VH-VL binders against NAD kinase (nadK). Designs and how they scored, part 113

Target 1, 268 residues: NAD kinase (nadK), of Syntrophomonas wolfei subsp. wolfei (q0aze0)
Amino acid sequence: MKIILVNNRFKENTEKKAQEIAGQLSALNVEVIIDNGLDEPYAGTVDFIMVLGGDGTMLRAARRYGQRAIPVLGVNMGTVGFLSNIEINELAEYLPLILREEYSLEARMMLEVAVFQQQSLLTRVFCLNELLLRSNSPRMLSFALEISGQKLEPYRGDGLIVSTTTGSTAYSLSAGGPIADPQLDAFIVTPVASHIINKRPLVVSPEREISLHLLEEREAIIGIDGQIKMDFGAENRVLIKRAPHPLLMVNLKAKPFFTSIDRSLQRQ

## First folded at step 9 (VH-VL)

Design N110 (from L6 with light chain L97R; framework fv_ixekizumab)
Fold by ESMFold2-Fast, scan of step 9:
Structure N110 (fold): chain C 268 residues (1-268), chain A 122 residues (1-122), chain B 112 residues (1-112)
Amino acid sequence: as target 1 above (268 residues)
Amino acid sequence: QVQLVQSGAEVKKPGSSVKVSCKASGGTFSSYAIHWVRQAPGQGLEWMGVIIPILGTADYNQRFKGRVTITADESTSTAYMELSSLRSEDTAVYYCARGHTWKTSHGYFDYWGQGTLVTVSS
Amino acid sequence: DIVMTQTPLSLSVTPGQPASISCRSSQSLLHSIGFNYLHWYLQKPGQSPQLLIYLGSNRASGVPDRFSGSGSGTDFTLKISRVEAEDVGVYYCMQARQTPLTFGQGTKLEIK
């Protein structure tokens, strides 16, 4: 059995804790690969992924490994977040269940983002939360949105977010999008500071294909899960669709999503 | 409490096909693999295949290659096993069973359906 | 394919006496992490099979402590310490180490 431990190298105690856990797993004849984000993703066969950290570390793990149909467990290290299932001090208690594969899985849809320059594919990236298109200058954007070949009236404003239901509590929420039950599969399309007053967030089928391109030459960027940034110009277009595989999230204990989001919102 | 409830007995003519259903209740349908096992009268158990609803993927015993199709409908928490080109030797009780794991292998079958008798004769 | 062989194929036991059933695999069922992917099921007359023992030696919930499993690699044993009338049925071992999953031929347990 081979397990990847994904950690956040920028948290001082996390590398030390990852090494401690790796030692515990090795004592149980489990092969451990530590992924601190510095190198290419591990390319070999893997049975399980343990994410030691907060939501940001989980988002990185999802982009690197989410398309491989490998169970991913979020282990909270003290950071508040929505993507962890157990606390670090609970790991020893749950480890036997992990090794015997006695846990349930929840599928979380992911986005496939393909960026083109003219007619050539530049890059393909997967993400768990969202794609953000936004202006990189004081000037607002003018851009076209197509949903499954249907051309909408042009957008004018600071940008647009295309989010999964998992991402509904991230940037989409900040831009006025709805809170979605993560058990649902849908795209949430949320305008950012639109100058057209009738542009509302849209909730659309996850089988839809969404495309975006600029209608005027502007400096813009696309952001992926708040962690990847790419320049986006009038020669570019982006195609967003459901990724081939969902992220398989491990549930070892019930997580009260609605009470968790309710508590989070009362502090904002 | 987890339960697997199968469709009722069927009598089929040789050369036809049969589609047996298995509805899961009480628990997370998509988290587990659903296996299909058959038993000819007075004989032992034979594994036919498995569906992993969460991935939409299936794997089959090569003995049934080209004749068996296993599918799942997550919206109704129901798995289906369709067997085509029926022969008299396909007369058997067909069971669905839940593997404790989402994987095609490793799983122990913690819950079984009640079985569906398929008779292939007239 | 991994072939599973059970011995004996039938067994008659006086109530209160022990019973022992062997299961051999053509390849090792032991995984590097220490688990044997070998599971035991009981099919009582007219009923669906039910899980008895999983991962070689673990008793399933609700299974009486008179049932035990042992063995590793290619040689496994199911033991009933004191057979009761309700234990009548056919016992099957199953390997889940790799697909296709395969069963032993079954061992029929009868009361004398």
Scores: ipSAE 0.596, ipTM 0.813, lowest interface PAE 2.3, mean pLDDT 90

Design N111 (from L6 with light chain T99W; framework fv_ixekizumab)
Fold by ESMFold2-Fast, scan of step 9:
Structure N111 (fold): chain C 268 residues (1-268), chain A 122 residues (1-122), chain B 112 residues (1-112)
Amino acid sequence: as target 1 above (268 residues)
Amino acid sequence: QVQLVQSGAEVKKPGSSVKVSCKASGGTFSSYAIHWVRQAPGQGLEWMGVIIPILGTADYNQRFKGRVTITADESTSTAYMELSSLRSEDTAVYYCARGHTWKTSHGYFDYWGQGTLVTVSS
Amino acid sequence: DIVMTQTPLSLSVTPGQPASISCRSSQSLLHSIGFNYLHWYLQKPGQSPQLLIYLGSNRASGVPDRFSGSGSGTDFTLKISRVEAEDVGVYYCMQALQWPLTFGQGTKLEIK
């Protein structure tokens, strides 16, 4: 059995803990690969991915490994988050269940984002939360949104978010989008500071294709999961669709989504 | 409580097809693999194949090459096994069973359906 | 395919006496992680099979402690320390190391 341990390279305690866990797993005849984000993703076959850290570390793991249909477990290291399932001090208790594959899986849809310059593909990336199109200057953007070939009236504002249901509690929420059950597959399309009244968030089928392009030359950025940034100009277009494979998240412990989000939003 | 409930007995003619259903309740359907196992009268158990609903993929025992198709409908938590080009030798009780894991291999079958008798006669 | 061979094919036991069933695989079922992917099922007359033992030696939920599994690699044994009337049926071993999954031919246990 081969396990990847994904950790945050900028947290000293997390690196030390990853080495400690790697030693414990090796003693159980488990091969361990440590991914601290500095190198290319591990290219070999892997049976399980253990993410040590908060939601940001999980988002990175999802982009690197989410399309390989490998179970991914989030292990919380002390920060509050929505993508972890167990706490680090519970790992020893649950490790036998992990090794025996006695856990349930939850499929979380991912986005496939393809950025073009005219007819040429520039890049293709996957993400768990969202794509954000935003202005990189004081000027508002004018842009076109098409959903499965249906051309909507032009948007004018600071930007647009195309989110998975998992991402509904991230940037989409901050921009006024709905909270979605992550068990549902859907795109959530949320405008950012739109100047057009009645531009509302849209919830659309995950089978649809969404495309965006600028109608005027402006300085804009495409953001992926808040971690990757790319310049976006009038010569560019982006195509967003459901990724071929969902992220397979490990569920060892019942974690009630709705009560968790309710407590977070009330902040009391 | 987890329960797998299968469709009722069928009598089919040689050369026809049969489609047996298996409805899961009491657990998260898509988190597990649903296997199909048959048992001819007075004979042992034979593994036919599996559907992994969370991935939408199926794997089959090559003995049923091109004749078996296993599908799943997550909205109704129901798995289906269709066997075509039926022969008298296909007369058997067909069982669905839940693997404890989502994978094709490694799984032990923690819950079984009640079985569906399929009789192939002319 | 991995071939599973059970012995004996039938067994008649006086109530309260022990019973032992053997299962042999054509190749090792021991995975590098240390688990044997060998599971035991019981099919009572007129009923669906039910899980007894998983991963070689682990008793399934609700299974009485008079049932035990042992062995590793290619040789496995299911033991019943004191056979009771409700234990009548056909016992099957199954390997799950490699696809396709394969069963032994079954061992019929009857009471004298």
Scores: ipSAE 0.246, ipTM 0.702, lowest interface PAE 5.4, mean pLDDT 89

Design N112 (from L6 with light chain T99Y; framework fv_ixekizumab)
Fold by ESMFold2-Fast, scan of step 9:
Structure N112 (fold): chain C 268 residues (1-268), chain A 122 residues (1-122), chain B 112 residues (1-112)
Amino acid sequence: as target 1 above (268 residues)
Amino acid sequence: QVQLVQSGAEVKKPGSSVKVSCKASGGTFSSYAIHWVRQAPGQGLEWMGVIIPILGTADYNQRFKGRVTITADESTSTAYMELSSLRSEDTAVYYCARGHTWKTSHGYFDYWGQGTLVTVSS
Amino acid sequence: DIVMTQTPLSLSVTPGQPASISCRSSQSLLHSIGFNYLHWYLQKPGQSPQLLIYLGSNRASGVPDRFSGSGSGTDFTLKISRVEAEDVGVYYCMQALQYPLTFGQGTKLEIK
């Protein structure tokens, strides 16, 4: 068995714990690869991915490995988040189940984001939460939104978020988007501070293609999962599709989504 | 390793404005919340406001009612706090601090700038 | 606004002796997700504040094990089991449950 341990290089506690866990797994004849984010993703075959940290570390793991159809387990190390399944102090208890592959999997859709300059592909990235288009200045943007070849009325405002259902509780929520059951596959299109009165979030089929481009020569930025940032100008176009594979998240214990989000949204 | 470096000390006249900068290095600037906190000489800490750079959204302590503006320039990984209509009681050390998450709420400040002394006197 | 009250406001301790600082909030800081949004900071003379304890009881990276945080809801305590010379400074609690974020008045720790 070969396991990748994904950790955050910039958290000293997490790096030390990753080394400790790697030693324990090696003693059980498990081959361990540590991914601290500094090198290119491991290119060989692996059986399991263990993410040590918070939601940010899980988002990075999803971008690097999410399209390989490998089980990914989030192990929380004391950070607040929604993408972990067990706590670090529970790992020893659940390790036998992990090694025997006695767990269920939850599929989470991902976005495929392709950025073009005219007709040339500049980059292609995958993400778990969202793409954000926003102005790089205090002035609002004018941009075109096209859904499966259908051209909508121009948008005017600070930006737009195209989110997965998993991302419905991230930036999309802050911008007024709905909370979605992450077991549903859908795009959520949420305007950011729209100048046009009553411009509403859209919930659309994950089989649709979403295209964005600027209508004026203006500096803008696209952000991916809050971790990747790219300049976006009038010569650029972005195409958003459902990624070929979902992220396969490991479920070792029940974490009911609805009671968790209900408690999170309550005052106090 | 994350480091927040602020602009140097300033002396201002009453009624003028001051703009303090906070440059982040190491780690991912745009995904974290940047908070501003001030401390008058010999006094405690007072929260002024926060910005999420990637969204360009800011929230403010109502006590500073229309006098404070927090902005960010992601191309230079720099946050700014501008305070207008300065009074002698605005004399303080102004700190920027990084929230541990991308969210504006619930955060603890894992990194702080060195502080910028702003003196308001005639 | 949530009001944070620290006691005592000043404390003088002989090296090696314990110290205890109390922080009370005007309303519960226990969120429905199970966390207390209360954090402790230390400001050493001439320095920026630094994080000591987050979410009520978790020690920040590099913080010695002689520091501990406890409490829930409206009553919180920071304890130093054996005070050392380097612990001199002003200790602040902060609530992060609601805007505006608010701090206690600060507790000044001095060595006798």
Scores: ipSAE 0.000, ipTM 0.377, lowest interface PAE 20.1, mean pLDDT 86

Design N113 (from L6 with light chain L101Y; framework fv_ixekizumab)
Fold by ESMFold2-Fast, scan of step 9:
Structure N113 (fold): chain C 268 residues (1-268), chain A 122 residues (1-122), chain B 112 residues (1-112)
Amino acid sequence: as target 1 above (268 residues)
Amino acid sequence: QVQLVQSGAEVKKPGSSVKVSCKASGGTFSSYAIHWVRQAPGQGLEWMGVIIPILGTADYNQRFKGRVTITADESTSTAYMELSSLRSEDTAVYYCARGHTWKTSHGYFDYWGQGTLVTVSS
Amino acid sequence: DIVMTQTPLSLSVTPGQPASISCRSSQSLLHSIGFNYLHWYLQKPGQSPQLLIYLGSNRASGVPDRFSGSGSGTDFTLKISRVEAEDVGVYYCMQALQTPYTFGQGTKLEIK
């Protein structure tokens, strides 16, 4: 059995804890690969991915490994997040279940984002939460949104978010989008500070293709899961569609989504 | 409480096809692999194949490859086994069973359906 | 395919006496992680099979402690310390190390 341990090198004690866990797993005949985010993703076959950290570390792991159909477990290092399932101090208790593969899986859809310059593909990335198109200056954007070949009336405002249901509680929520059951597969299209007062979030089939391009010369960026930023100009086009594989999240412990989000919203 | 409930008995003519259903309740259907096992009258158990509902991928015993198709509908928590080109020797009780894991390999069958008798006669 | 061989194919036991069933595989079922992917099932007359022992030696939920499994690699044993009338049926071992999953021929246990 081969496990990738994904950690954040910038968090206190995370690297030391990853080494400790790797030693424990090696004593049980498990081969361990440590991914601290600095190097290229591990290219070999693996059986399981253990993410040591918060939601940000899980988003990076999903981008790097989410398309490989490998179980991914979020292990929180102190504060409970939405994408972690167990706490670090519970790992020893659940490790026998992990090794026996006695856990349930939850599929979470991902986005495939392709950025073009005219007809040339510049980059292709995957993400778990959302793509954000936003202005990088005080000037509003004017941009075209196309859904499965259907051209909508032009948008004018600060930007647009295309989100998965998992991402419904991230930036889309801040921009006025709905809270979605992460068990549902859908794209949520949420305007950011639209100049048109009646522009509403859209919930559309995940089988649709969404394209965006600027209608006038502006400074803009594309953001991926709040972690990757790319310049976006009038010569660029982005195409968003359902990724080929969902992220397979491990459930070792019941985590009631609706009561958790309700409590979180009351505190924020 | 997990239960697997199968469709009722079928009587089929040689050369026809049969499709048996297996509805899961009381657990997370997509989290596990669903296996199909048959038993001819007075004989032992024979593994036919498996479906991983969350991935939509299936694996088959080569003896049945080309005749058997296993599918799953996550929205109804139901797995299906379809066997075509039926012969008299396909007369058997067909069981669905849940593997304790989502993987096609390494599973033990913690829950079994009640069985579906398929009789092939002319 | 991995071939599973059970012995005996049938046995008759007086209530309260022990019973032992052997299962042999054509190749090792011991995985590098330390588990033997060998499981035991009981099929009572007119019923679906039910899980008795998994991963060589673990009793399934609700299975009485008079049942035990042992062995590793290619040779496995199911023991019943004191046979009761309710234990009548056909016992099957199954390997799950690789597909296709394969079963032993079955061992029919009868009461004298």
Scores: ipSAE 0.023, ipTM 0.584, lowest interface PAE 7.5, mean pLDDT 88

Design N114 (from L6 with light chain L101W; framework fv_ixekizumab)
Fold by ESMFold2-Fast, scan of step 9:
Structure N114 (fold): chain C 268 residues (1-268), chain A 122 residues (1-122), chain B 112 residues (1-112)
Amino acid sequence: as target 1 above (268 residues)
Amino acid sequence: QVQLVQSGAEVKKPGSSVKVSCKASGGTFSSYAIHWVRQAPGQGLEWMGVIIPILGTADYNQRFKGRVTITADESTSTAYMELSSLRSEDTAVYYCARGHTWKTSHGYFDYWGQGTLVTVSS
Amino acid sequence: DIVMTQTPLSLSVTPGQPASISCRSSQSLLHSIGFNYLHWYLQKPGQSPQLLIYLGSNRASGVPDRFSGSGSGTDFTLKISRVEAEDVGVYYCMQALQTPWTFGQGTKLEIK
């Protein structure tokens, strides 16, 4: 069995804990590959991915490995998150189940984001939560949204979020989007500070293609899962569609979505 | 609690096809592999194949030589097994069973359907 | 295909007495990670099979302590320490190391 351990090198105790876990797994004849985010993703085949950290580390793991149809387990390292399934102090209890493959999987849709300059593809990335188009200055944006060839009336405001249902509790929620059951597959399109009173969040089929471009030259950026930033100008176009494969999240412990989100909303 | 409920008994003529359904409840349908196992009257159990709904992939026992097709409809939490070019020796009780994991390798069956009798006669 | 052979094919037991069923595979079922991919099922009259023992020796949820599995590699045994009337049925071993998954021919357990 070969396992990738994904950790956050910037958390003081995480690297030492990853080394400790790698040693324990090696003693059980499990080959371990450590991914601390500094190098390119491991190119070989693996059987399982264990993410040591919070939601940010899981988002990175999903971008790097989510399209490979490999089980991914989130192991929380100290703070409560939505994407982790077990706590680090529970790992020893669940490790025999992991090695015996006695767990279920939840499929979480991902976005495929392609950014073009005129007719040329500049980059293609995958993400678990959302794409954010936003102004990078105090000026509002004017931009066009097209859904499966249907051109909507122009948008004016600070930006737009195109989110998965998993991402419904991230930036989309902060911008006034709905909370969505992660078992649903859908795009959630949420305006950011729109100056048009009737520009409401949209929930659309994941089979649709969404495109965005600026109608006026402005300083803007495209953000991916809050972790990748790219300059976006009037010569650019972004195309968003459903990624070919969902992220396969490991379920070892019952973690009811609705009670978790309710608790998080009451905490604040 | 997990329950697998299969469609009712079928009587089919030689050369025809049969499609048996297996509806899952009490748990997430896509999280597990669904296997099909048959039992001819007075005989033992024979593994036919499996569907992994989360990946949309199926694997088959080659003894059924292109006659078996296993599919899944996640919207209705239902797996289907279709067997074509029926012969009298296909008369059997057909079971669906849930694998303990989503994988097709090294599994065991933690829950079974009630069985569907398929009789092939003129 | 891996061939699974059960002995005996039938046995008759007085309630309260022990029973033992053997299962042999044509090749080792011990995987390199240390697990035997051998499982035991019981099919009671008129019912679907139910899981008794998985991975050689682990009792399934709800299975009484009187059932135990043992063995490794090619030789496996299912034991019932004291047979109850509810234990009547056909017992099957199954290998899941290699496709196609294959079953033993079954052992019929009767009272009397």
Scores: ipSAE 0.006, ipTM 0.526, lowest interface PAE 9.3, mean pLDDT 87

Design N115 (from L6 with heavy chain H35S; framework fv_ixekizumab)
Fold by ESMFold2-Fast, scan of step 9:
Structure N115 (fold): chain C 268 residues (1-268), chain A 122 residues (1-122), chain B 112 residues (1-112)
Amino acid sequence: as target 1 above (268 residues)
Amino acid sequence: QVQLVQSGAEVKKPGSSVKVSCKASGGTFSSYAISWVRQAPGQGLEWMGVIIPILGTADYNQRFKGRVTITADESTSTAYMELSSLRSEDTAVYYCARGHTWKTSHGYFDYWGQGTLVTVSS
Amino acid sequence: DIVMTQTPLSLSVTPGQPASISCRSSQSLLHSIGFNYLHWYLQKPGQSPQLLIYLGSNRASGVPDRFSGSGSGTDFTLKISRVEAEDVGVYYCMQALQTPLTFGQGTKLEIK
């Protein structure tokens, strides 16, 4: 059995725990690959991915490995979040179940984001939470949104978020989007500080293709899961669609989504 | 409690096809692999194939490849096994069985359906 | 394909006496991580098979402690310390190291 341990290089605690866990797994004849985010993703076949850290580390793991149909387990290191299933102090208890493959899986849809300059593909990335288009200056954006070839009335405002249901509790929530059951597959389209009074969040089929482009020359950026930033100008277009494969998240214990989000909102 | 409930007995003519259903209740349907295992009268167990609903992929025993198709409908939590070009030798009880994990290999069957008798006779 | 061979093919036991069933595989079922992908099932007359032992030696939920599994690699044994009337049926071993999944021929256990 081969396992990737994904950790955050900028947190010393996760480095030490990754080494400790790697030693425990090696003693059980498991081959371990450590991924701290610096190098290219491991190119070989693996059986399981263990993410040590908070939601940010899981988002990175999903971008790097989420399209390979490999089980991914989030192990929380003491950070609040929604993407971990067990705590680090529970790992020893659950490790035999992991090695015997005695766990259930939950499929979480991902976005495929393709950015073009004129007719040329600049980049293609995948993400678990959302794409954010936003102004990078005090000036509002003027931009076009198309859903499966249907052209909506122009948007004017600070930007737009195209989110998965998993991402409904991330930036989309902060911009006024709905809280969505992550068991549902849908795109959530949430405007950011829209100048147009009747622009509301939209919930659309995940089979839809969404495109965005600027209608006026403005300084703007595209953000992916809050981790990747790219300049976006009037010569650019972005296409968003359902990624070919969902992220396969490991469930070793029940995580009560609705009570967790309710408590999180109450205590802020 | 987890239950697998199969469709009722069928009598088919040689050369026809049969489609057996297996409805799962309890647990998350997509999280588990569903295998099909048959048993001819008075004989042992023979693995036919598996569907992994979460991946939408199926694997088959080479002996049945080209005649068997296994599918799943996640909206109804139902797996199907269709066997075509039926012969008298296909007379058997067909079982669906849930793997304890989503993978085909390494797994054990923790729950079994009640079985569906398919009789192939002229 | 991995071939699974069971012995004996039939066994007649007086109630309260022990029973032993052997299962041999044509290649090792021991995976590098230390697990033997060998499982035992019981099919009672007129019923579906039910899981008894998984990964060589682990009892399934609800299975009485009189049942035990042992062995590693190519040679495995299922033991019943004290046979009871409800233990009548056909016992099957199955390998799950690789596809196609394969079963032994079955061992029929009857009461004398």
Scores: ipSAE 0.277, ipTM 0.703, lowest interface PAE 5.0, mean pLDDT 89

Design N116 (from L6 with heavy chain V50G; framework fv_ixekizumab)
Fold by ESMFold2-Fast, scan of step 9:
Structure N116 (fold): chain C 268 residues (1-268), chain A 122 residues (1-122), chain B 112 residues (1-112)
Amino acid sequence: as target 1 above (268 residues)
Amino acid sequence: QVQLVQSGAEVKKPGSSVKVSCKASGGTFSSYAIHWVRQAPGQGLEWMGGIIPILGTADYNQRFKGRVTITADESTSTAYMELSSLRSEDTAVYYCARGHTWKTSHGYFDYWGQGTLVTVSS
Amino acid sequence: DIVMTQTPLSLSVTPGQPASISCRSSQSLLHSIGFNYLHWYLQKPGQSPQLLIYLGSNRASGVPDRFSGSGSGTDFTLKISRVEAEDVGVYYCMQALQTPLTFGQGTKLEIK
């Protein structure tokens, strides 16, 4: 059995914890690959991915490995989040279940983001939470949104978020989007500080194709999961679709989504 | 509680095809592989293949490849096994079974359907 | 494909006496992490098969402690310490180390 351990390179030194876990797994005849984010993703065959950290580390793991149809377990290292399932101090208890493959899986949709320059594909990336289009200057954007070929009235404002249902509790929530059950597949399209009255969040079928482009020359960026940043100009177009494969998230213990959200909103 | 309920018995002519259904209730349908096992009268068990519903991918016993197709519909929590080019030797009880794991290898079957008798006669 | 061979093919036992069934695989079923992907099923007359033992030696939920599994690699044994009338049926071993999954030919247990 081969497991990738993905650790958080930006928060405190987690390398020692990763090495400790790797030693425990090796003692059980498990081969371990450590991914701290510095190198390219491991290209070989892997049976399981264990993410040691918070939601940010999970988002990185999803972009690197989410399309490979390999079970991914979020292990919290002290800061609670929505994407982890167990705590690090519970790992020893659940490890026998992991090795015996006695766990359930949740499929979480992902976005496929294709950026074009005119008619040429510039890049393709995947993400778990959202794509953000925003101004990179004090000037507001003027941009076009098309949904499955239907051209909406122009948007004017700071930007737009196209989110998965998993991403509904991330940036989309902060911008006024709805809270969605992450087990549903849907795109959530949320305006960011729109200057056009009556631009509302949209919830659309995951079979829809969403296209964005600027109507005026402006400095703008595309943000992916709040971690990747790309320049976006009037010569660019972005196409957003449901990714070919969902992220397969491991469920070892019940995580009550609705009660967790309810408590979070009461503290806001 | 987890239950697998299969479609009713079928009588088919040689050369035709049959499609047997297996509806799962209780538990999470997409989290586990669904397998198909057949048993000819008075004979042992033979694995035909299995599907991973969460991915929509199936693995087949090569003995049946080209004739068997296994599919799943998550919206109805139902798995299907279609066997084409039927021969009299395909007369058997066809069982669906749930593996304890999401993939087609390693699994032990702790939930079985009631079986569907398919009779191929001329 | 992995070939599974059971012995005996049939046995007849008086109630309260022990029974033993052997299962041999054509290659090792022991995975590098220490598990034997060998499972035992019982098919009672007119019924679907039911799980008895999984991963070589673990009793399935609801299975009486009269049933035990042992062995590793290529040689496995299912033992019933004291056979009861309800134990009548055909016993099958199955390897799940790799696809295609394969069953032994079955062992028919009858009461004298």
Scores: ipSAE 0.629, ipTM 0.822, lowest interface PAE 2.1, mean pLDDT 90

